# Miniprotein binders against q56y42: the designs that were tried, part 1

All scores and structures are predictions.

Target 1, 350 residues: q56y42
Amino acid sequence: CSNNTSNITTFKPLKLPLFWPWQKVKMGPLSVSPMGFGTWAWGNQLLWGYQTSMDDQLQQAFELALENGINLFDTADSYGTGRLNGQSERLLGKFIKESQGLKGKQNEVVVATKFAAYPWRLTSGQFVNACRASLDRLQIDQLGIGQLHWSTASYAPLQELVLWDGLVQMYEKGLVRAVGVSNYGPQQLVKIHDYLKTRGVPLCSAQVQFSLLSMGKEQLEIKSICDELGIRLISYSPLGLGMLTGKYSSSKLPTGPRSLLFRQILPGLEPLLLALSEIAKKRGKTMPQVAINWCICKGTVPIPGIKSVRHVEDNLGALGWKLTNDEQLQLEYAAKESPKSMIQNIFQTR
Unless a header shows other numbers, all headers, positions and changes below count from the first letter of the chain.
ipSAE, averaged over its two directions, is called F for ESMFold2-Fast, E for ESMFold2 and O for OpenDDE. V2 adds 0.75 times the mean of E and O to 0.25 times the DockQ between the complexes of E and O.
[cut] marks letters that were taken out.

## First folded at step 2 (miniprotein)

Design C2
Fold by ESMFold2, look of step 6:
Structure C2 (fold): chain B 350 residues (1-350), chain A 98 residues (1-98)
Amino acid sequence: as target 1 above (350 residues)
Amino acid sequence: SPEEVLRKAEELFEEIREALRRGDLEAVRELLLRLWELVYRILEEAREKGNPEAIELMERFFEIFLRLVEALERGDEEAFRRLLEELRELAEEIRRAL
């Protein structure tokens, strides 16, 4: 009828999801996106250079993640430095409350926070009150997942039992929908699982550093225990703090905060970086997307950080596809040839 | 016992600096845990004996210590060295208060 469509509705491309609803993963009673996002940098002036002028971009990045089906966001009551103590939780709560995309659906966001095992948290009631303080900062009535941030077994084993009872009470009081742990080694992970099971509280998640640069014997044992016991592993630092992005080499080191680990690890990393690059080219993906997809393929839920809209856009490309078994094996063999790997949190136990 | 713990803490601060100088981050990680174990023990004993400053000193020490751990995890040597010195200065305050 005409070549001019100005008075006819223009073609509007259909918005396709990056992953289908049936690709969500079980985490206890929760259904979560196959990738989440971490908020460690939010409020951290000391190590991440946070400034309040960044808040608008962080909010836009948060909205982009929501728009693409991400529902898992990880924070902690220790996130934020100095005057900004607790700021990560405050920002996340603000963004959830202000989101127009969540209109009438705010409870579909799974907020995972972590309660620091501060040495002054000596009673179960104090630990429950830490959870209430987190809920107040977030301005929500219930967490998706309440996590003990690390084990005190190495220095205060009696405190640890009190904190475990605190997790039980948080769950029984309805303050959290699920409980989890972070930085637990294989022996301690089995112990808390059995303790919680005896009290009718399922341990739904274990959060550890897990990546192609953090998959040594102990991390693989943790993963195996998680698989056997029905615990979902949440992978933090899935990109090795940027070493798996391909933008650095032994001759092109970053300046500033992260150069120490890069100087130690990057010189031996070329086989892994080459394998990542080859697979990325074949699949039409970026190297970060391949590294994050590997974590997803291992059955973990990676939580890369939210730094900017552009970083979230790239990380979302890790969704909607899977590495073949051969590609996974290629990456794992290349990773095992690296002479150095990431160090674990000092509190990670046996 | 407190004098022995203080001497051990001084040795640990030097061992941490030496391990960092040689780039042995696994040693730094292990030495930091030992430092925390020693400081935790002395401050907890002081709390049990009724020292009125023990709780606040533990809070101040652990806040810096946690940021030091985060600097190590991020590989930020400059921040790590600054926080380690701040922590060493606080350890001297703890010695004076006990």
Scores: ipSAE 0.782, ipTM 0.914, lowest interface PAE 1.2, mean pLDDT 88
Fold by OpenDDE base, look of step 4:
Structure C2 (fold): chain B 350 residues (1-350), chain A 98 residues (1-98)
Amino acid sequence: as target 1 above (350 residues)
Amino acid sequence: SPEEVLRKAEELFEEIREALRRGDLEAVRELLLRLWELVYRILEEAREKGNPEAIELMERFFEIFLRLVEALERGDEEAFRRLLEELRELAEEIRRAL
């Protein structure tokens, strides 16, 4: 009697989608997941301790995100340190290409890259060439969103006009499906929107720091302008560098290089951390998941950074539910009681 | 003059160090922007004069400066302090090339 041990092919349980197709967010012509992922840690040896031995772990994290319906990945041409400059785009391009086995989801990936306003990018042609160099690193023919990484209005207003014309040319040449900006304040956001509109180019996104630690008057004004102009706000640092995670408190400061910023902001953050903890417990969620869900409820697309499968799993838990209006107001009240907010990018304009 | 530019840069470096010691990160942010604007104007003048050595040094200054900004955004004080000293040393090299 030959015991045919039938290989029970373990049916990987069909992971139910974390969000419905109608919950996808519009960014101009594009349709993106309610949350994206940021790749600033990819190739950053100096601040993030990147090593090439991490590439397999980053690939697994990317694939897990894509499997769960995340299709927005934010990068920049300046990401990666020294000889690893552009490494984030190279890795993202590699992972997209190798993910072809993932049921054709490759074609749904929206790459949003940011082009640095380097002082040597003096012509619109040079800025278009920066877009081409990103396409080459990504190994794709067209970007989802080409973003200006910061405004030069404060120090080089003539360069800014050249860079804006570069965005127009990228769009007209079909190198990008849409254009966006990052680190634009409310006044400069209106100016670029109007400039692009007169040239038939829709501004689809504005990327700023937006979180329960970065919801001041300026961020609320930027959000209001985005809503009025039909611009989608992309919220970077939705976790406030990890201060919104509950890992740290005034009594439990981080050791090492982050100590100064945390020593300044953690004192007086207790009301916000308490509100996050209470809501997290009530919802059976983590504090990070609540903080990310708040950004989504505010009508932004958060782009938390990913470094591991665990970070993807934790962040995916922010989807498939919503904070009530009362829970949002409770968090916003507690955030206003906090005496200190996050600092803005040095190039963030008025 | 190159000497006046350097004096202004050195003053900004000391003010940044002092603001960092006080934990005044908003002052650090404002002073960094002033330092960027200062070196940007020097770069424009160096391009007009055709000084390729000074231009190359200033382009390197801006690359390191962007890493300094990233360090500030990350709250990495140790990286910030190291990069700030590298920028100070490079500012002295720029002065010698002007």
Scores: ipSAE 0.763, ipTM 0.911, lowest interface PAE 0.8, mean pLDDT 91

## First folded at step 6 (miniprotein)

Design b4
Fold by OpenDDE base, look of step 7:
Structure b4 (fold): chain B 350 residues (1-350), chain A 98 residues (1-98)
Amino acid sequence: as target 1 above (350 residues)
Amino acid sequence: SPEEVLRKAEELFEEIREALRRGDLEAVRELLLRLWELVYRILEEAREKGNPEAIELMERFFEIFLRLVEAFERGDEEAFRRLLEELRELAEEIRRAL
């Protein structure tokens, strides 16, 4: 009976050089790390193979992020599958509560959750109750950012107004420090901003797919509107589901999951992958770190997903340095040579 | 009629399968939105009629549909195909409850 002593590699916290301005960025009334972490994998059995045996690993990943000055964690009330619905918020709440590094500093953590526009959330009161249910799962009295997960404008414009009033009520009740949206296009983003402004509610964030694979005309327009209106863009999928990692190429397609999407995008991605690789090599960084750093350099807050200490370590390497303007332009030029961009969320509005 | 709406849903399921087979992800995206909108209208009608069984089945449909969207966004073709079939079966249950 050979006792395989699993070498628990005690990961030492990365001493990230906290260089100004990279310490904190403004997001409405909040000060957040220049990068956050997404928790979409937490509690998701179907697409991520989540098991409760992973909770300790997720906790270690959370604590390492926190120790390294990450204070923005993105979640959603819809995260977690089946009986594990809301599990991401439950785990995040548990980890905030149990974290030794947060003793007396729990309020430094900015939880940004997203409330699903479920078809049964027909009243502003029901949407406020969704916020309360998230607070209960998180075991906190106030959210950092309450986000509308998507717009219903395309199919249920009357419901959207109810959900917007729900955001107003969440803010007025002090249940959230700020409000945000996700999957809003440029036109609908202006509409909700104006609606909230007339009610004294500042729109603090807009969460969209933004990366070197998702930097089209629409994303640039959303970014311009965000800059004009003082909204912080949160960039989800900064790694393009892993296409920007260099693990895959036109000659090395993934088998199984993601195969279709990757077959469509990878054959034209070679210039971008080369530019990422060259800059990464020159900087002594990884391709993912360069891709995340680009999102930060563009004035967005990227929220890469984390599942392990290793993912946290890899992503933390995107901080404490900046791409030059020339390196940014080189990446953007190479990205424009790609014939296909990432597909947008089905609910992404105009 | 509920039957006509469900026939349209079945047509959309086949169109989604065909779009997926040809690798037309933009067509899949558009067809998913149409399917969502279609079932949303059925849910509104079922609420007006006070059919609690149909409402419960449709609420379950939307929960699974959001998982289908998550699978689509991740490009998990296998999960997407399984969830699409589960939604098709559930659409047939909804048909029987209406």
Scores: ipSAE 0.785, ipTM 0.918, lowest interface PAE 0.8, mean pLDDT 90
Fold by ESMFold2, look of step 7:
Structure b4 (fold): chain B 350 residues (1-350), chain A 98 residues (1-98)
Amino acid sequence: as target 1 above (350 residues)
Amino acid sequence: SPEEVLRKAEELFEEIREALRRGDLEAVRELLLRLWELVYRILEEAREKGNPEAIELMERFFEIFLRLVEAFERGDEEAFRRLLEELRELAEEIRRAL
């Protein structure tokens, strides 16, 4: 027993959240779960081996996430390969339509999609039409977040201005509740923020590769700008191609088509993998759960992939607890000692 | 000229293969953007001249290119090499349609 046992929340106004799914965070005008799910694999026959026989498991995984308070789902109009172009959006829309959880109970689903900066999207009207096509594939009337998938500033700055105006029009027409960007570097992020602010359009999110394998100078600068400007950073690839799962190491290389590439990258990651393993063991968690929790601790909203019920069950274990500051520093120091980092998207700007 | 830009694209395909062979992933990233930008310029010119056959081929090129980018980001070297060869073959079709 304790003479001074008291609820620690009683001595202070609020304790920092433990990242339960119902403890939503702000993303512009939106309220989202501290973790979302990405749907890039849905319809990807080429790189994931998607088959329609997987749809029932994907639907069950979606339902499990929703039932456990996850309300952010990220997709894109370019997700799905070959004849299945747009299939990720179609599947997400199907699952939303068929879900009993969308009858206005517990939470509001926030659909975030991305519009590819295809070279033929050259007028703001064409970009608005891309948004309408996404809404049609999703079978919903309004997106939570409409995102520009990448900046054209490095090669087509005039197109970029047109696409920015398209985001403004999407918002003004009520097609999206907010707008976001993906793969924007520090300079372009400030520029689009100022452009949209002048026009009264909420830039709620910036989505970049951010993880213990992608926290270099540029990514930290993007994070700092997001913090200063009130933009929520969405972390994609939080598990670093699976390298942060503990499945692979220099002595456990993949046997598939990726083995040669992994042999070049993976041997430099041992200090980080050991730190992840040590913390995971101490906390009774998995290495993926620690890596995702770290992203949340940094104030980002990670969107790990959603491929199976088992993956959702495991990823949900990243919620409801918090790495200590010392554990965060341990991971960050180990990450900085690794000589190799993830390569950024080819379109990420300065 | 569009022929000169496509000749430069052919050089970039070889440079990308060489950079990948030596494991220089930063070079691959930079070269991929250069290739995208070069074909983007060819598409602009094809639209100004009203060449619908070349435009259709280039639209296919850009869609496949996004799969190449995904393969690169996922570290799938075999898919990357296959997609890069598909794009090189398509670039030859584009050259002939010009």
Scores: ipSAE 0.829, ipTM 0.927, lowest interface PAE 0.8, mean pLDDT 87

## First folded at step 7 (miniprotein)

Design c1
Fold by ESMFold2, look of step 7:
Parts: structure tokens; C-alpha cells; sequence
Structure c1 (fold): chain B 350 residues (1-350), chain A 98 residues (1-98)
């Protein structure tokens, strides 16, 4: 971040490291930065308008994250649309291999990917083969974290047991350093934790939608269970798809792809947006930086998306400082006054 | 029967459209999962009977369905409607192949 600062279009970074070496967090056998980055947009022609001409900027954004101490990057075998299915993994692997700053140190990057619970993944061997295909697209020999993308318990409980065994086999074969889950609710999380613990497999992470717009009773229960069981919560959508930026209001909705959710949720967020704005001004930060910092203060690892160098520059400013307890309570109280929250993934279980 | 379950799927498409029109996003979320589950059960029956044409069509259905889910999660109403129409057309092809 310090190498690319400007007084015109970017925030000025702190003169201290944005990231404290002693503040790295344990995630099972892994040591990860307190924030990571998600790559869902990489290869998404349909919803982001991805074109290969964007790859140079994505690579620059990846390098900026590395230069500022980020070592966690989250992807999935389903990221990319149409003929670009899997393109997110291919791009991440390419950027890791081509990085000058990683020469001889590629294994210091923690790659987390997710394997979709497709209806044709019906044996543990098929699930292991999905992991091998991801490793091939990434051009690496081992993942940091192999994640089951969602639970099938609500519609196909026998498939879920097969997928759990697949995670065990991925670990036993040395294809992953640890395993994780995404979109698991409190009941399923306890069940898979017990299943994996008996088999000596480290369940290092649970990835769910967790933010100032997604901290309801169920989300807080997931967080509590993670804390009790030593599972690191990875927060996705920490900015509520941009609602926590302060850029929009009920009378100033975004044009384009996000208007549906903004129309539904943005009315009534005024107390939260005011609290974010007040704290951001007081700390000399942006509202996104405050919202991401809050996730870190709760002991989660947020993974905002990588779309541009400038967006990554701003998100990196969430590191190197800490909201006070009073500031955290102010934000949480303001969030509770909102009548609406983010809609959960359709596969999120209880 | 699989044809009776596909008739239920047609009703779910209508319910999803109605819920979206009234802005009931939680209902859309729940109905999408019901649709996924119903087609999953039709796929199980097609595998038991050994109907490879229907199986291939349903695998395409599930891949497109994930794009629909993604459009829903991102709030892209135009992409959602387009993908929902594509899934409705594919559901008719599946019905014919059964």
C-alpha cells in the first residue's frame, strides 16, 4: 500500500504497518492475516462483466494485497460463468505463480477454495476428484483450506455424509492442510465438528455471511459455537454488497444490478449509517474501513472482494487499528435499530 | 410420479415470480430451495430408471440454477428473470425427455 499512495484518488496509508505480525490469527494449523480477500468476481461475465482485459488490474490488486501482508485468498470451483467456469481458481493460481514477491515462498499464501455440493457429487471419491481438479486449475500441490460450499442436510442428508467423508479423505491424502465449511448453521456445525474431531481432521473455519447487516440471533449463535469449538469464522459480504459505504440512501438507490436488495434493505439503515459516518470521521477512516474493522474486532476474518486496485487500497486501511469497545457497542446498537438485514444464502442451514 | 413432481415445479416457478413481484425476498429464498430439492428428487428417479438424456438436461439445470442463485444474492433482478425463464424452458425439455 505504501508504494502506491497518492494525494489525489486514494487514502493515505498509515506510516506504521497496516498489519501487525503478532496479530495473525490461528485457523486450525494455519496462521492467516486478520483480513483476507475473496475472488468471486474473477471470471463472472454475467454479474460483473468480467473480460480478460481486466486481468492486469486484478493481478495488480493481488500484488498490492500481498505487499501489505495479506496471505488469505478465498475462491471456489464454481466461480466463473459459462465457459469460464473455474476461471477464478485459474487466475489466482496464475497470479501466485507469476508473483515476484513470492518467488520461493508460494506456500506462504493460504489458498481457501470451496467445492460445490453438486447433485452428481455422490461418492467421497468424486468429492476428492473435485479437489484434485481445483489443484490442477490453481497449479499448486496442496490447498490451505478445502471447504464444503454448503450443507445438503436439508434435502439430501445421505449425500452430506459422503461429502464429509470426502473432506476426511482430502486431508488424509495430503491435498489440503485443513478443512472448512460454508453456510453451516449452528446445528450442522456442531455435528460436522464432532464427526471430523473423531477422525482427527482439523475443522479450521466456518464461512458465513456475518456483518453489521447480518448479526441476528442465528448468526451470533454460529459465532458463539465457533468460539467455543476453536473454529475461525470467516465473514463473507462484510460490507453488505456496498450498503455500508454510505454512498446510497432510500432516496438515492444504485442503478444496475444491486437495486433489488437496496430497495428492500436500505430503508431504515439511517442510524447505522450515521454511526459508521461519525466513527469514520473521528478516526480519520472510511465507513467501509470501520465496518471491516468491526468484523475483525469480533474475532472473525472478513474477506471483502477484489475488483480493482483502488478498492483494495481502501479496504487495506481497515488494518492497523482497532475500534474501542464503546465504538463497537455504538455500531451494534445502531445495527439493532435496523428493521432489515441481509438475506441469507438459500443453502444456509440452522 | 416424476411428471406430477414436475407439475409441482411449474407451480413453484409461478410462486417465485409472485413472491419477487411483492418484494418478499425471504419467500423467494425458501421457494428456490424447494425447487432445487424437487428437481434433485427427479434426478434420483431418472438415475434409477437409467434415462441419460433426462439426466444430462437436469445437470445443465443445476448449473444454471447456481447462476440464478448468484443473481438473487447480488440483487440483479434482470439477470434473475432471464435465468428463471431459461430454467422454465429447460424444465419443459426435461418433461419431454421423461
Amino acid sequence: as target 1 above (350 residues)
Amino acid sequence: SPEEVLQKADELFKEIQEALKRGDLEAVRELLLRLWELVYRILEEAREKGNPEAIELMERFFEIFLRLVEAFERGDEEAFKRLLDELKELAQEIKRAL
Scores: ipSAE 0.809, ipTM 0.922, lowest interface PAE 0.9, mean pLDDT 87
Fold by OpenDDE base, look of step 8:
Structure c1 (fold): chain B 350 residues (1-350), chain A 98 residues (1-98)
Amino acid sequence: as target 1 above (350 residues)
Amino acid sequence: SPEEVLQKADELFKEIQEALKRGDLEAVRELLLRLWELVYRILEEAREKGNPEAIELMERFFEIFLRLVEAFERGDEEAFKRLLDELKELAQEIKRAL
C-alpha cells in the first residue's frame, strides 16, 4: 500500500495587489511603484541605533515591501556610520540577492542611490569610481538611478561641473539606467537639466523634502519645473520625521531625537493634525497613510523610511486609494495655517 | 591668512552654539553652510601647499560634518551637540597642522 501523500500545495491566498500596473509611475526609462522606501536608518548607529542584530528584521521588511509590489528603494553611499560606512547599500544588495521572491527578477528592483559630493571627489573619474563602489556594495552590474546627493554650486561651482560630467559618464558607460539629483533648488535644477540634455542624458528625478510640512513656494516651484521638464519628484520625509503621525503635540514632545525640531514646529500645527485626523477617520486610514497618500496625489513618489515590518505595513496602507481634490485642498489649507514649516537641507540650492 | 580663516571658524562655532541655544534653526542652517565653505577653502589651500596631514584631518572633518548635518535634519539635539564638539576639537588639530 503506497501512501501517496498528496502534497496539498497550500494556495497562499492571492493577496490582491495594492495598486494596478497602470498606476506605476514613470521615472525616465523606469517604471516604479507609486511609493518607494528609504533606507537611511540602515547601518546608522549614531542616529537610528542600528545594530547588526536588526538585519533579519530589515530583511523581513524588505521582503514584505517586494511581496506588495514595491520596487523602488532609495539609499546613499554615505549611509552607514563609522566602520559601517556604505552598510545601507551592502544590506540592500544582500536582501536583493537572498530574496526568493525575486528569483530571476532581480532587475525588477529599482535601486536609487545618492553619491555624496565629497570634497575629495575632484575628477569625473573619481565620481564614476564612487558609482562602481556602490555597484560592488550592492552586488549588481547596473543601478536603477544614480543621483548626485547635493549641489556644490554655492561653494565649489568648478567641482559641480566635474560631478555633472561624472553623471554623464556613468550613464554612457551603462553603470546607471537613469540619472537624478537631490537637494536642488529651482534655478540649479534647470541648469543641470539643460547641461545633461546637451550631452544626451535625461534627468529623470529630483529628490527634495516634500510633505504637508514642506510645501512652500520653493517646493511648489520645484514641482512645477519637474512637471514641465518631465522630471519625477521624489519626496523624502513625507511624514515630517513623524510630526504628521499625530503621536506628538505641543504638550507631548518626543524625548531625544527630533525634540528640537518638534518644539519649533508642533506649536500651531493643530489645524493640520485635525484635518489629517478627520480625513483619516472618514477613510478608515491612519494619519501617516493620509499624509503619504497626499504626496502621491500631488504626483510625487514618496520614500518613507523603513526599519521594521510594522512600518512597511503601516505605509502600504497609503496605497490602493486616493484623496479627493476637496480633501487635498482641505489638507493644504490647514497646512498653510501652520506658522512654521520644516527646515531644509543645508545644501538645498536656489 | 590660514590663521585668520581659523579664527573665523572659531567664531562660527560660537555663533552656531548661540543660535542653537536660541532655537534659531534657520540661523544654524546658514552658519553650518558658512562653516562648510570656510573649511572647503582651507582644504583647497592645503592641497596647493601639499600638506598631507592637514588634508587628511580636513577630509575627516567633512565626514563628521555630514553626520552633523544628518543630526540637524533629524532634529537630534544631543547628537548634534556631541558632533559639534568633536568638530571643534578636530578644527584645533587642523589649526596645529597648518
Scores: ipSAE 0.797, ipTM 0.922, lowest interface PAE 0.8, mean pLDDT 92

